# Ledger of designs, part 49: VHH binders against q9vm92r272to629

Target 1, 358 residues: q9vm92r272to629
Amino acid sequence: LEERMAFIEDYQQTQARSLLLYVREHQPAELISENGTIFSTTLDFALGKVKKMVRHAEHYSLDDARIKPPTPAEIVENQTFMVQSTDVLKSNAKFKVSEKVMAEYARLAGLYLDQIESLRPDYRWDGSRNLWILKPGYQSRGIGIVIRSSLDDILQWTSNNQNKKYIVQKYIERPLLIYRTKFDIRQYMLLTITDTKVSIWTYRDCYLRFSSQEFTMDDLRESIHLTNNSVQKRYKNKTNRDSRLPKNNMWSLDQFKNYLRIMGAPDGSWSKTYNGFKQNLVAVVMASLDETELLQNAFELYGCDFMLDEHYNPILIEINSTPDLSPSTEITARICPMVLKDCIRVVVDLPKNPTAAT
Below, E stands for the ipSAE of ESMFold2; O stands for the ipSAE of OpenDDE; V2 stands for 0.75 times the mean of E and O plus 0.25 times the DockQ between their complexes.

## First folded at step 15 (VHH; framework vhh_4orz_3)

Design n58 (at its last fold request DockQ between E and O 0.66; V2 from the best seeds 0.65)
Fold by ESMFold2, look of step 16:
Structure n58 (fold): chain B 358 residues (1-358), chain A 125 residues (1-125)
Amino acid sequence: as target 1 above (358 residues)
Amino acid sequence: EVQLVESGGGLVQAGGSLRLFCAASGFTFDSYTMAWLRQAPGKRREWVAYITRYGSTDYADSVRDRFTISRDNAKNTVSLQMNSLKPEDTAIYFCAADTGWELVYGESPSDYNHWGQGTQVTVSS
């Protein structure tokens, strides 16, 4: 009920931003036609929506935000906007305005997008396709994950599968690619509880998982977009694949560090990315602690999945409380047993034999 | 009993070089990432470099391109070649066996399972 209304609002806000991104990224002449079916009121609505988002981000903390049901008039206006904007984004419908008027709308789109993106930097990862990923909440081993763009399709999908608790997340449309190929990074995290205090540990090693196919937004198949091993092991790598990509679709951290050096990334770029992992994970854990019952001598191992943006900023995708530690490649055969052994070194061996140093 | 014994420290002029050694015994050396840390007078201990059980290395920004860590699993030794030394490198240098995990929040007795007593490096201007 309330969750559906929140999602519908998120989708509509994303649609408004998607339209403005589309307008900003095109020449005004490309967006107009004498035969145009889309009027400036659609642009006015999108600008108004984003301006409202800027005001809320400037004047409220997210903790103070409340979901407000739309009025009947707003429902009708939203429906009209959704139809018109979808025609532009998916069917290349044209605006019936002058080039001068469209150029002014492009200027305003840039202004408002810059404002909201400075307040919400994660919005930089969105594109103009308003894509969402649907994951089964309790059966998420890569099976049953779909990517959809239509609000109606998303709502129907969740209704048709309501015996499964689907999680709906915004799909990251602008991930960093390596040799035109999508990847994620598996980072392990350990929580330990001693004397009712939580300690957070990040593993010093990690690995990358690549898609078997080249990245494209024109094809939403799992073989392109879902980088987890349980999905990718079912697929053959692209014919004539870049020879610098790993045959087994995994890189060690050392291979990634070498890639960063070859690409001319600043010295210490991995250290900065890893610090970003640490900061993201601490923030998520600290946000969750008020709801956690702390037990003496407890620990829990997590598999954390990150992507990177084009500036090597980390994007936390998922924290998995039951990570698969089975070796599947020479990379995981090396790392996964060591994660377990090193966990013992923290949980058992450190408390027994603390060592002072001078 | 576990022992990590550092050696090779001393006095050197700026621009000079030193090679530190760490001899390990009493534990499964091959299964640990090994690290060098240092503590300058009046400062907190800081990480300098590590070398994984598989030979991969990383360095603090302040020493990158000047220091080289290496290990010899047959001899159970770790070494640190220090070139282009600066007065800021003056510190006690410690060899340590890494847990593999970094503490990023909270309390722990240590981030390292085993420590040496350290060796003094002094760089004169």
Scores: ipSAE 0.606, ipTM 0.803, lowest interface PAE 0.5, mean pLDDT 83
Fold by OpenDDE, fold request of step 18:
Structure n58 (fold): chain B 358 residues (1-358), chain A 125 residues (1-125)
Amino acid sequence: as target 1 above (358 residues)
Amino acid sequence: EVQLVESGGGLVQAGGSLRLFCAASGFTFDSYTMAWLRQAPGKRREWVAYITRYGSTDYADSVRDRFTISRDNAKNTVSLQMNSLKPEDTAIYFCAADTGWELVYGESPSDYNHWGQGTQVTVSS
């Protein structure tokens, strides 16, 4: 129940940000009409929500936010806001306010969004459609993953599937694309525990996975929005997809670096990305250690999936404890065996004899 | 026995170039990531560049665009082309076989399995 409430709150907060983003990105004259059906109170509500978010982020750690149950009045207000904001975002409903007033709202929207994004940079990736991805908790490899925008749909989905624990995550609506196609990066992480001490290793090589279809937000099918090979192997590449993309829907790191060069990416862009991998993974692992009893003399290999933003910052989307190491493509046929061999070198060879010939 | 033999070091003026070579033996060369390290007097050994089995490369920021690492798997050699050398590049340079993994948190005896005796590079101002 608490988790559900927390999600609802997140959803509503996201909706508020989305509305403000919409207002910021449009000219005031385009947002208003004499026959507009949306009231200024909707904007007030959105601004208020984001302002509260800013205050909370400034004064409280995200972990300290005790979610209080909403009052009946608050519930009604939230419902009204959701309906009105949805009309704006999905149906292009207009506000019944003057242009001058709308301009002021736009200014404030920009101000508050900048503030919250400075405190929560991850919000920059959320987009304006308030989309969420639902993943089965016990299923791997993209099976049963759905993307939804409607709060009611999401809640119904989780209620109807009570036997299946679903994870709900914010969908990244503005990912970096390559030739108009969605991609992610599979990065490997090795966790070793020796004498109750944890070590984190990242592999120097990685590979990219592409969707078989061009990216579009107008179609939320898995063939477009999921990149894992287990899903994409079921689909044929669309003929209109860019010919420069690989048929097997994978790139090596070298191919990606070459692409970066072609695109004129700044020098060191990959290094930035890779450093971002390290930082994110360490943070996630450290956050989990407080709750985990460490096994002595253990190791585990993880497959970590990242998306990139327009600045080549990585966004962690998934960690897999049993990554698929099958040689399904030429790319994986190369990297997967190497990862395994090198894992053994770290876990077995280094501790025994760092200078031993292997 | 694993052997890594570095060569090509010497004295060079600032702005000059050197090419270092490393001959590897005693292990399956083509299965390892190879790297160059350097150690300046009074400083810790630092990573300079690496090249994976399949030729993917990366460089320390301090040497990026000046140094180029390459390998020849048929000859079991790795090279480091050093251009636009600076006095700050003065160090003993080591060829190393890399595990392929980078330690990002925790303790490890080494990130590298093996390294040679090194070759001295001195860049004069």
Scores: ipSAE 0.727, ipTM 0.881, lowest interface PAE 0.4, mean pLDDT 90
ESMFold2, look of step 15: ipSAE 0.578; ipTM 0.784
ESMFold2 (binder alone), look of step 15: mean pLDDT 82; pTM 0.843
OpenDDE, look of step 15: ipSAE 0.680; ipTM 0.852
ESMFold2 (binder alone), look of step 16: mean pLDDT 82; pTM 0.840
OpenDDE, look of step 16: ipSAE 0.707; ipTM 0.868
ESMFold2, fold request of step 18: ipSAE 0.570, 0.550, 0.561; ipTM 0.764, 0.758, 0.776
ESMFold2 (binder alone), fold request of step 18: mean pLDDT 82, 81, 82; pTM 0.841, 0.840, 0.843
OpenDDE, fold request of step 18: ipSAE 0.719, 0.713; ipTM 0.874, 0.872

Design n59 (at its last look DockQ between E and O 0.63; V2 from the best seeds 0.54)
Fold by ESMFold2, look of step 15:
Structure n59 (fold): chain B 358 residues (1-358), chain A 125 residues (1-125)
Amino acid sequence: as target 1 above (358 residues)
Amino acid sequence: EVQLVESGGGLVQAGGSLRLFCAASGFTFDSYTMAWLRQAPGKRREWVAYITRRGSTDYADSVRDRFTISRDNAKNTVSLQMNSLKPEDTAIYFCAADTGWEVVYGESPSDYNYWGQGTQVTVSS
């Protein structure tokens, strides 16, 4: 129950941020009408919600972390806010305020959003759609993953699937796109265990996987939004895709680095992105290892999927313990066998090679 | 039988340039990522640059924009062009064959299968 209440609070906070982002992204005149049905108190509520989030983030160690249930008045205010904000975000409902009043709200929205995003950089990945991704806890490889926007739909989904353990995460609405197309990066990770000591390795090469269709938030179909190979190989590329995208929907790391150079990314952007992969993967592995027994002289190969934000910061999406290493394209035909060969170089050859440096 | 032989080191004044070469034999050069490392007197060995078998490169921040790594698979050579040299670049420079993996946590064997003997680079102020 407490997990459900925590999610509901997260959803409501995200709705407040979504409304402020929507206001920030539009001209004040676009948001108002003399026949508007949305009260300015809806904006006051959203601003207040975000202000509380800023105060909490600034003073976290000094704040009382106790969770208290909302009062009946707060429940009514929350519900009223949710209805009105949804009408704005989903139905383009208009505010009944003057243009000058709306412009002041837009200024305040920008101010508060800048504050919270400075304290919580991951909030920069959010858009105005309040989308959530529901993933099964088992190894799904894209099977059973759904994207939902409605709080009621999400809560009903978990009720209808109680025998499945789902993870509910905020969907990344602002991924880096290449030629208007969503992609992820397949990064390999190797765990080696010798005499109950763990070593974590990241592969120096990787590849990108593109969706078959241009990115849009107006359509939540898996052919647009789930870039893993198990999903995308069932779909044909849309005929209006940018011709610079590969027909087989994969790029090598070299092709991506060339793209970064062409787009004027700062020198060393890949190095910083790769360091982010390493940091993310170490954190996840170390959190997991404290709860497991270590078997000596073992190794495990993982396929890790990342997206990037517009500043090339990595976003860890999934760690797959049974990665597909089939040579499905020219890219995987070269990389996948080499990953296996290089695993042998680490696990077998390196411990026995007297010329290895320390 | 595996040999990595560095050459091109020497004495140069600050602001000058050198080009290091590494000649490889006794292994399938085309299937390895190759790297340059350096060790200054009294300091730990540090990574300088690598170049993958497919030609993708990366550099330590201290040398980015000044050093360029390249490879010639037909000649089994790796080179390091070093421009705008500083006294801090003084070190023994080593060529190495990479496993393809980087250790990011834990105690493990080196992530390099083969090493050269090194070549001295000395940058005078």
Scores: ipSAE 0.520, ipTM 0.730, lowest interface PAE 0.8, mean pLDDT 81
Fold by OpenDDE, look of step 15:
Structure n59 (fold): chain B 358 residues (1-358), chain A 125 residues (1-125)
Amino acid sequence: as target 1 above (358 residues)
Amino acid sequence: EVQLVESGGGLVQAGGSLRLFCAASGFTFDSYTMAWLRQAPGKRREWVAYITRRGSTDYADSVRDRFTISRDNAKNTVSLQMNSLKPEDTAIYFCAADTGWEVVYGESPSDYNYWGQGTQVTVSS
């Protein structure tokens, strides 16, 4: 129940940000009409909500534990806002305000969004459609994953599947694309516990996975929005997809670096990305350690999935404790055995005999 | 016996260039990521560059665009081309062989890498 409430609040906050993002991304004249059905109160509400988020982020942890049940009045206000904002975002409803007033709202929207994004950088990728991805907790490899935008749909989906624990995550609506196609990066992580000390290892090599379809937000099918090989192997590449993309829907790190060069990416872009991997993974692991009893003399291999933003900042989207290491493509046939071999070296061979020739 | 032998170090003026070489023996060279590290007087050893078995490279920010690491698996050698050298590049440079794994948190036993004895690089102002 608490988790559900927290989600609802998060959804509503996201809706507020989404509306403000929408306002920021459009010209004031495009958002208004003399016959507009949306009033300025909707914008006021959105601004107020984001302002509150800023305050909380500055002074308090936005942890779910601090979420208070909404008052009846707040519930009504939220409902009204959700209806009106949805009408704007989904049906292109117009605001009944002057252009001058709308411009001011746009300015304020920008201001508050910048503030909250500075405090919560992860909000930068949320987009304006308020989409969420639902993952079964017991399943891996993209099985049963759905993307939804409607709060009611999400809640209904989770309620109808009570026997299945679902993880609900904000869908990244503005990922970096390569040739108009969605991709993620599979990064391996090794955790070792020796003498009650935790060590985190990252593999220096990685690979990219592509969708078989061109990216579009107008179609939420898994073939477009999921990049897992287990999912994509079921689909044929579309003919309209860029010919420069690989047929097997995977790139090596070297191929990606080459692409970055071709695209004129800033020097050090990959280094930035990789460093970002390390930072994110360390942060996540450290956050989880407080909740986990450490086993002595243990290790675990993880597959970590990252998306990138337009500045090549990584966004952690998933950590898999049992990553698929099958040689399904030329790329994985190369990297997976290497990862495993190197894992054994780290965990077994080197501790026993660091000077042994291999 | 595992051996890494560095060469090519010396004295060079600021703005000059050097090429370091490392010859490896006693282990399966193509199974390791090769790296260059350096240690300046009174400073900790720092990573400079690495090249994976597949040829992927990365560099410390301080040497990026100036240094280039390369390897020849047929000859079991790794090289470091150093251009636009600066006085702050003065250090003992070490060749190392490592697995593909990098420690990003915790203590890394120094024994995970094979090390050369190092070669001195001195850049005069």
Scores: ipSAE 0.490, ipTM 0.778, lowest interface PAE 0.4, mean pLDDT 90
ESMFold2 (binder alone), look of step 15: mean pLDDT 81; pTM 0.830

Design n60 (at its last look DockQ between E and O 0.59; V2 from the best seeds 0.53)
Fold by OpenDDE, look of step 15:
Structure n60 (fold): chain B 358 residues (1-358), chain A 125 residues (1-125)
Amino acid sequence: as target 1 above (358 residues)
Amino acid sequence: EVQLVESGGGLVQAGGSLRLFCAASGFTFDSHTMAWLRQAPGKRREWVAYITRYGSTDYADSVRDRFTISRDNAKNTVSLQMNSLKPEDTAIYFCAADTGWEVVYGESPSDYNYWGQGTQVTVSS
């Protein structure tokens, strides 16, 4: 129940940000009409909500534990806002305000969004459609994953599947694309526990996975929005997809670096990305350690999936404790055996004799 | 016995070039990531560049676009071409071998590497 409430709050907050983002990204004249059906109160509400988020982020943890049940009045206000904001975002409803007033709202929207995004950088990728991805907790490899935008749909989906624990995550609506195609990066992480000490290892090599389809937000099918090989192997590459993309829907790190060079990416872009991997993974692991009893002399290999933004900042999407290490492509046939072999060296050989020849 | 032997160091003027070499023996060379590190007087050892068994490379920001790391698996050698050298590049340069794994938290990565004796690089003003 608490989790559900927290999600609802998060959804509503996201809606507020989405509306403001929409306002920021459009010209005031495009957003208004004399016959507009949306009133300025909707914008006021959105601004107020984001302002509150800023305050909380500055002074308080936005942890679920601090979420208070809404008052009846707040419930009504939220419902009204959700309806009106949805009309704007999905049906292109217009505001009944002057252009001057709309311009001011746009300015404020920009201001507040910048503030909250500075405190919560992850909000930068949320987009304006308020999409969420639902993952079964017991399944891996993209099985049963769905993307939904409607709060009611999401809640209904989770309720109808009570026997299945679902993880609900904000869908990244503005990922970095390569040749108009969605991709993620599979990064391996190794955790070792020796003498009650935790060590985190990242593999220096990684690979990219592509969707078989050109990216579009107008079609939410898994073939477009999921990049897992287990999912994509079931689909044929579309003919309209860029010919420079690999047929097997995977790139090596070297291929990616080459692409960055071709695109004129700043020097050190990959280093930045990789450093970001490390930082994110350490943060996540540390956050989880407080909740976990450490086993002596243990290790675990993880597959970590990252997306990138336009500045090559990584966004952690998923951590898999049993990553697929099958040689399904030329790329994985190369990297997976190496990862495993190197794991053995780290876990077995080095602790015994760090100077032993291997 | 594992051995890494560096060569090619010396004195060079600012703006000059040097090429360092490292000869490896006593381990499976093509299974290891090779790296160059350096230690300047009074400073901590710092990573300079690495090259994986697949040929993927990366560089410290301070040397990017000036230094190039390469390897020859047939000869069990790794090289570092250093161009546009600066006085701040003055250091002992070490060749190291490691697995593909990098410690990002916990144990020091240096504990898991094979090291050479180092070669002195001095860049004069």
Scores: ipSAE 0.551, ipTM 0.800, lowest interface PAE 0.4, mean pLDDT 90
Fold by ESMFold2, look of step 15:
Structure n60 (fold): chain B 358 residues (1-358), chain A 125 residues (1-125)
Amino acid sequence: as target 1 above (358 residues)
Amino acid sequence: EVQLVESGGGLVQAGGSLRLFCAASGFTFDSHTMAWLRQAPGKRREWVAYITRYGSTDYADSVRDRFTISRDNAKNTVSLQMNSLKPEDTAIYFCAADTGWEVVYGESPSDYNYWGQGTQVTVSS
């Protein structure tokens, strides 16, 4: 119950941010009507909720973070907000306020969003749709993954599947796109265990995998939103897809670097992205090690999937303990065998040649 | 035994050019990524450029439009063409070969399997 209540609170906080993002993304005149059904109290509630989130984030180190059950009055207030905000976000319902008043709300929305995003940088990846991804708690290669926006649908889905433990995570609504198409980056990671010491390695090469369809938030189909090869194999590319995208839906790292150069990306964008891969992977592995029994004199190869945001910051999506190294394109036919060869160099050849002493 | 031997260093005036060479032996050259690094007096060694076994290259921002790395797998050599040299390019330049993997946590002998002895490049003002 406590986990369910915590998720409901997270969803409602995200709804408040989603409404403010929606207001920021539109001109004030687009949001209002004399016949509008949405009152300004809905905006006041959203602003108030985000302001409380800012205050909490600034002082979270104190032991005040427990989730309290809402009072009946708070339940009614939250339900009223959820209904009205959903009408705005899903049905384009209009506010009954003047353009001048709406413009002031837009200014405040920007202010409060900037404040919370400075404290929680990952919130910059959110859009206005309050989307969540539901994943089975076991390794599934994309099987059983769904994307949902409705709180009731999410709660019903998890209740109907009580025999399977699901993970509910916020969906990344604002990924970097290439020619209007979603992609991810496959980055390999190697863990080596010698005696009782762990080393973490990242591979210097990687490759990009593209969706077969143009990106849109109006359609949540897996062919658009799940870029892994096991899903995309089942789909054909859209006929009017940008011709600059690869027919086999993969780019080498060099192709991506050339794209960055042509688009005028800031100097060092790839270096910053790759450093972000390293930082993310170290953090996740370190968080997991105390709960993992290490097999002495072992190694493990992982396939790690990243997306990028609009500023080329990496977003870690998944770490796969059984990465597919089968060649499926000219890109994987080149890279995947070399990952294995280079793994042998680290695990076998490097320990046999202890030469770089200083 | 693995050997990386740099050559081609020397004294050159600002605005000039120099070509460095690295001869490799004792390992499977055509399956390694090769790199150039440099160390200026009193500074930490810094990466300059690399070239993968497939010929893909990358460069540090400070040299990107002036230096060119290349390799000849038939001769087991890596070259660094350095144009428009500046006094701040003065350093000892090292040739290195790596595993394809970068260590990011833990104790490891090196990010690079093998290193050369270095060759001095001095750019006079």
Scores: ipSAE 0.464, ipTM 0.689, lowest interface PAE 0.9, mean pLDDT 80
ESMFold2 (binder alone), look of step 15: mean pLDDT 85; pTM 0.866

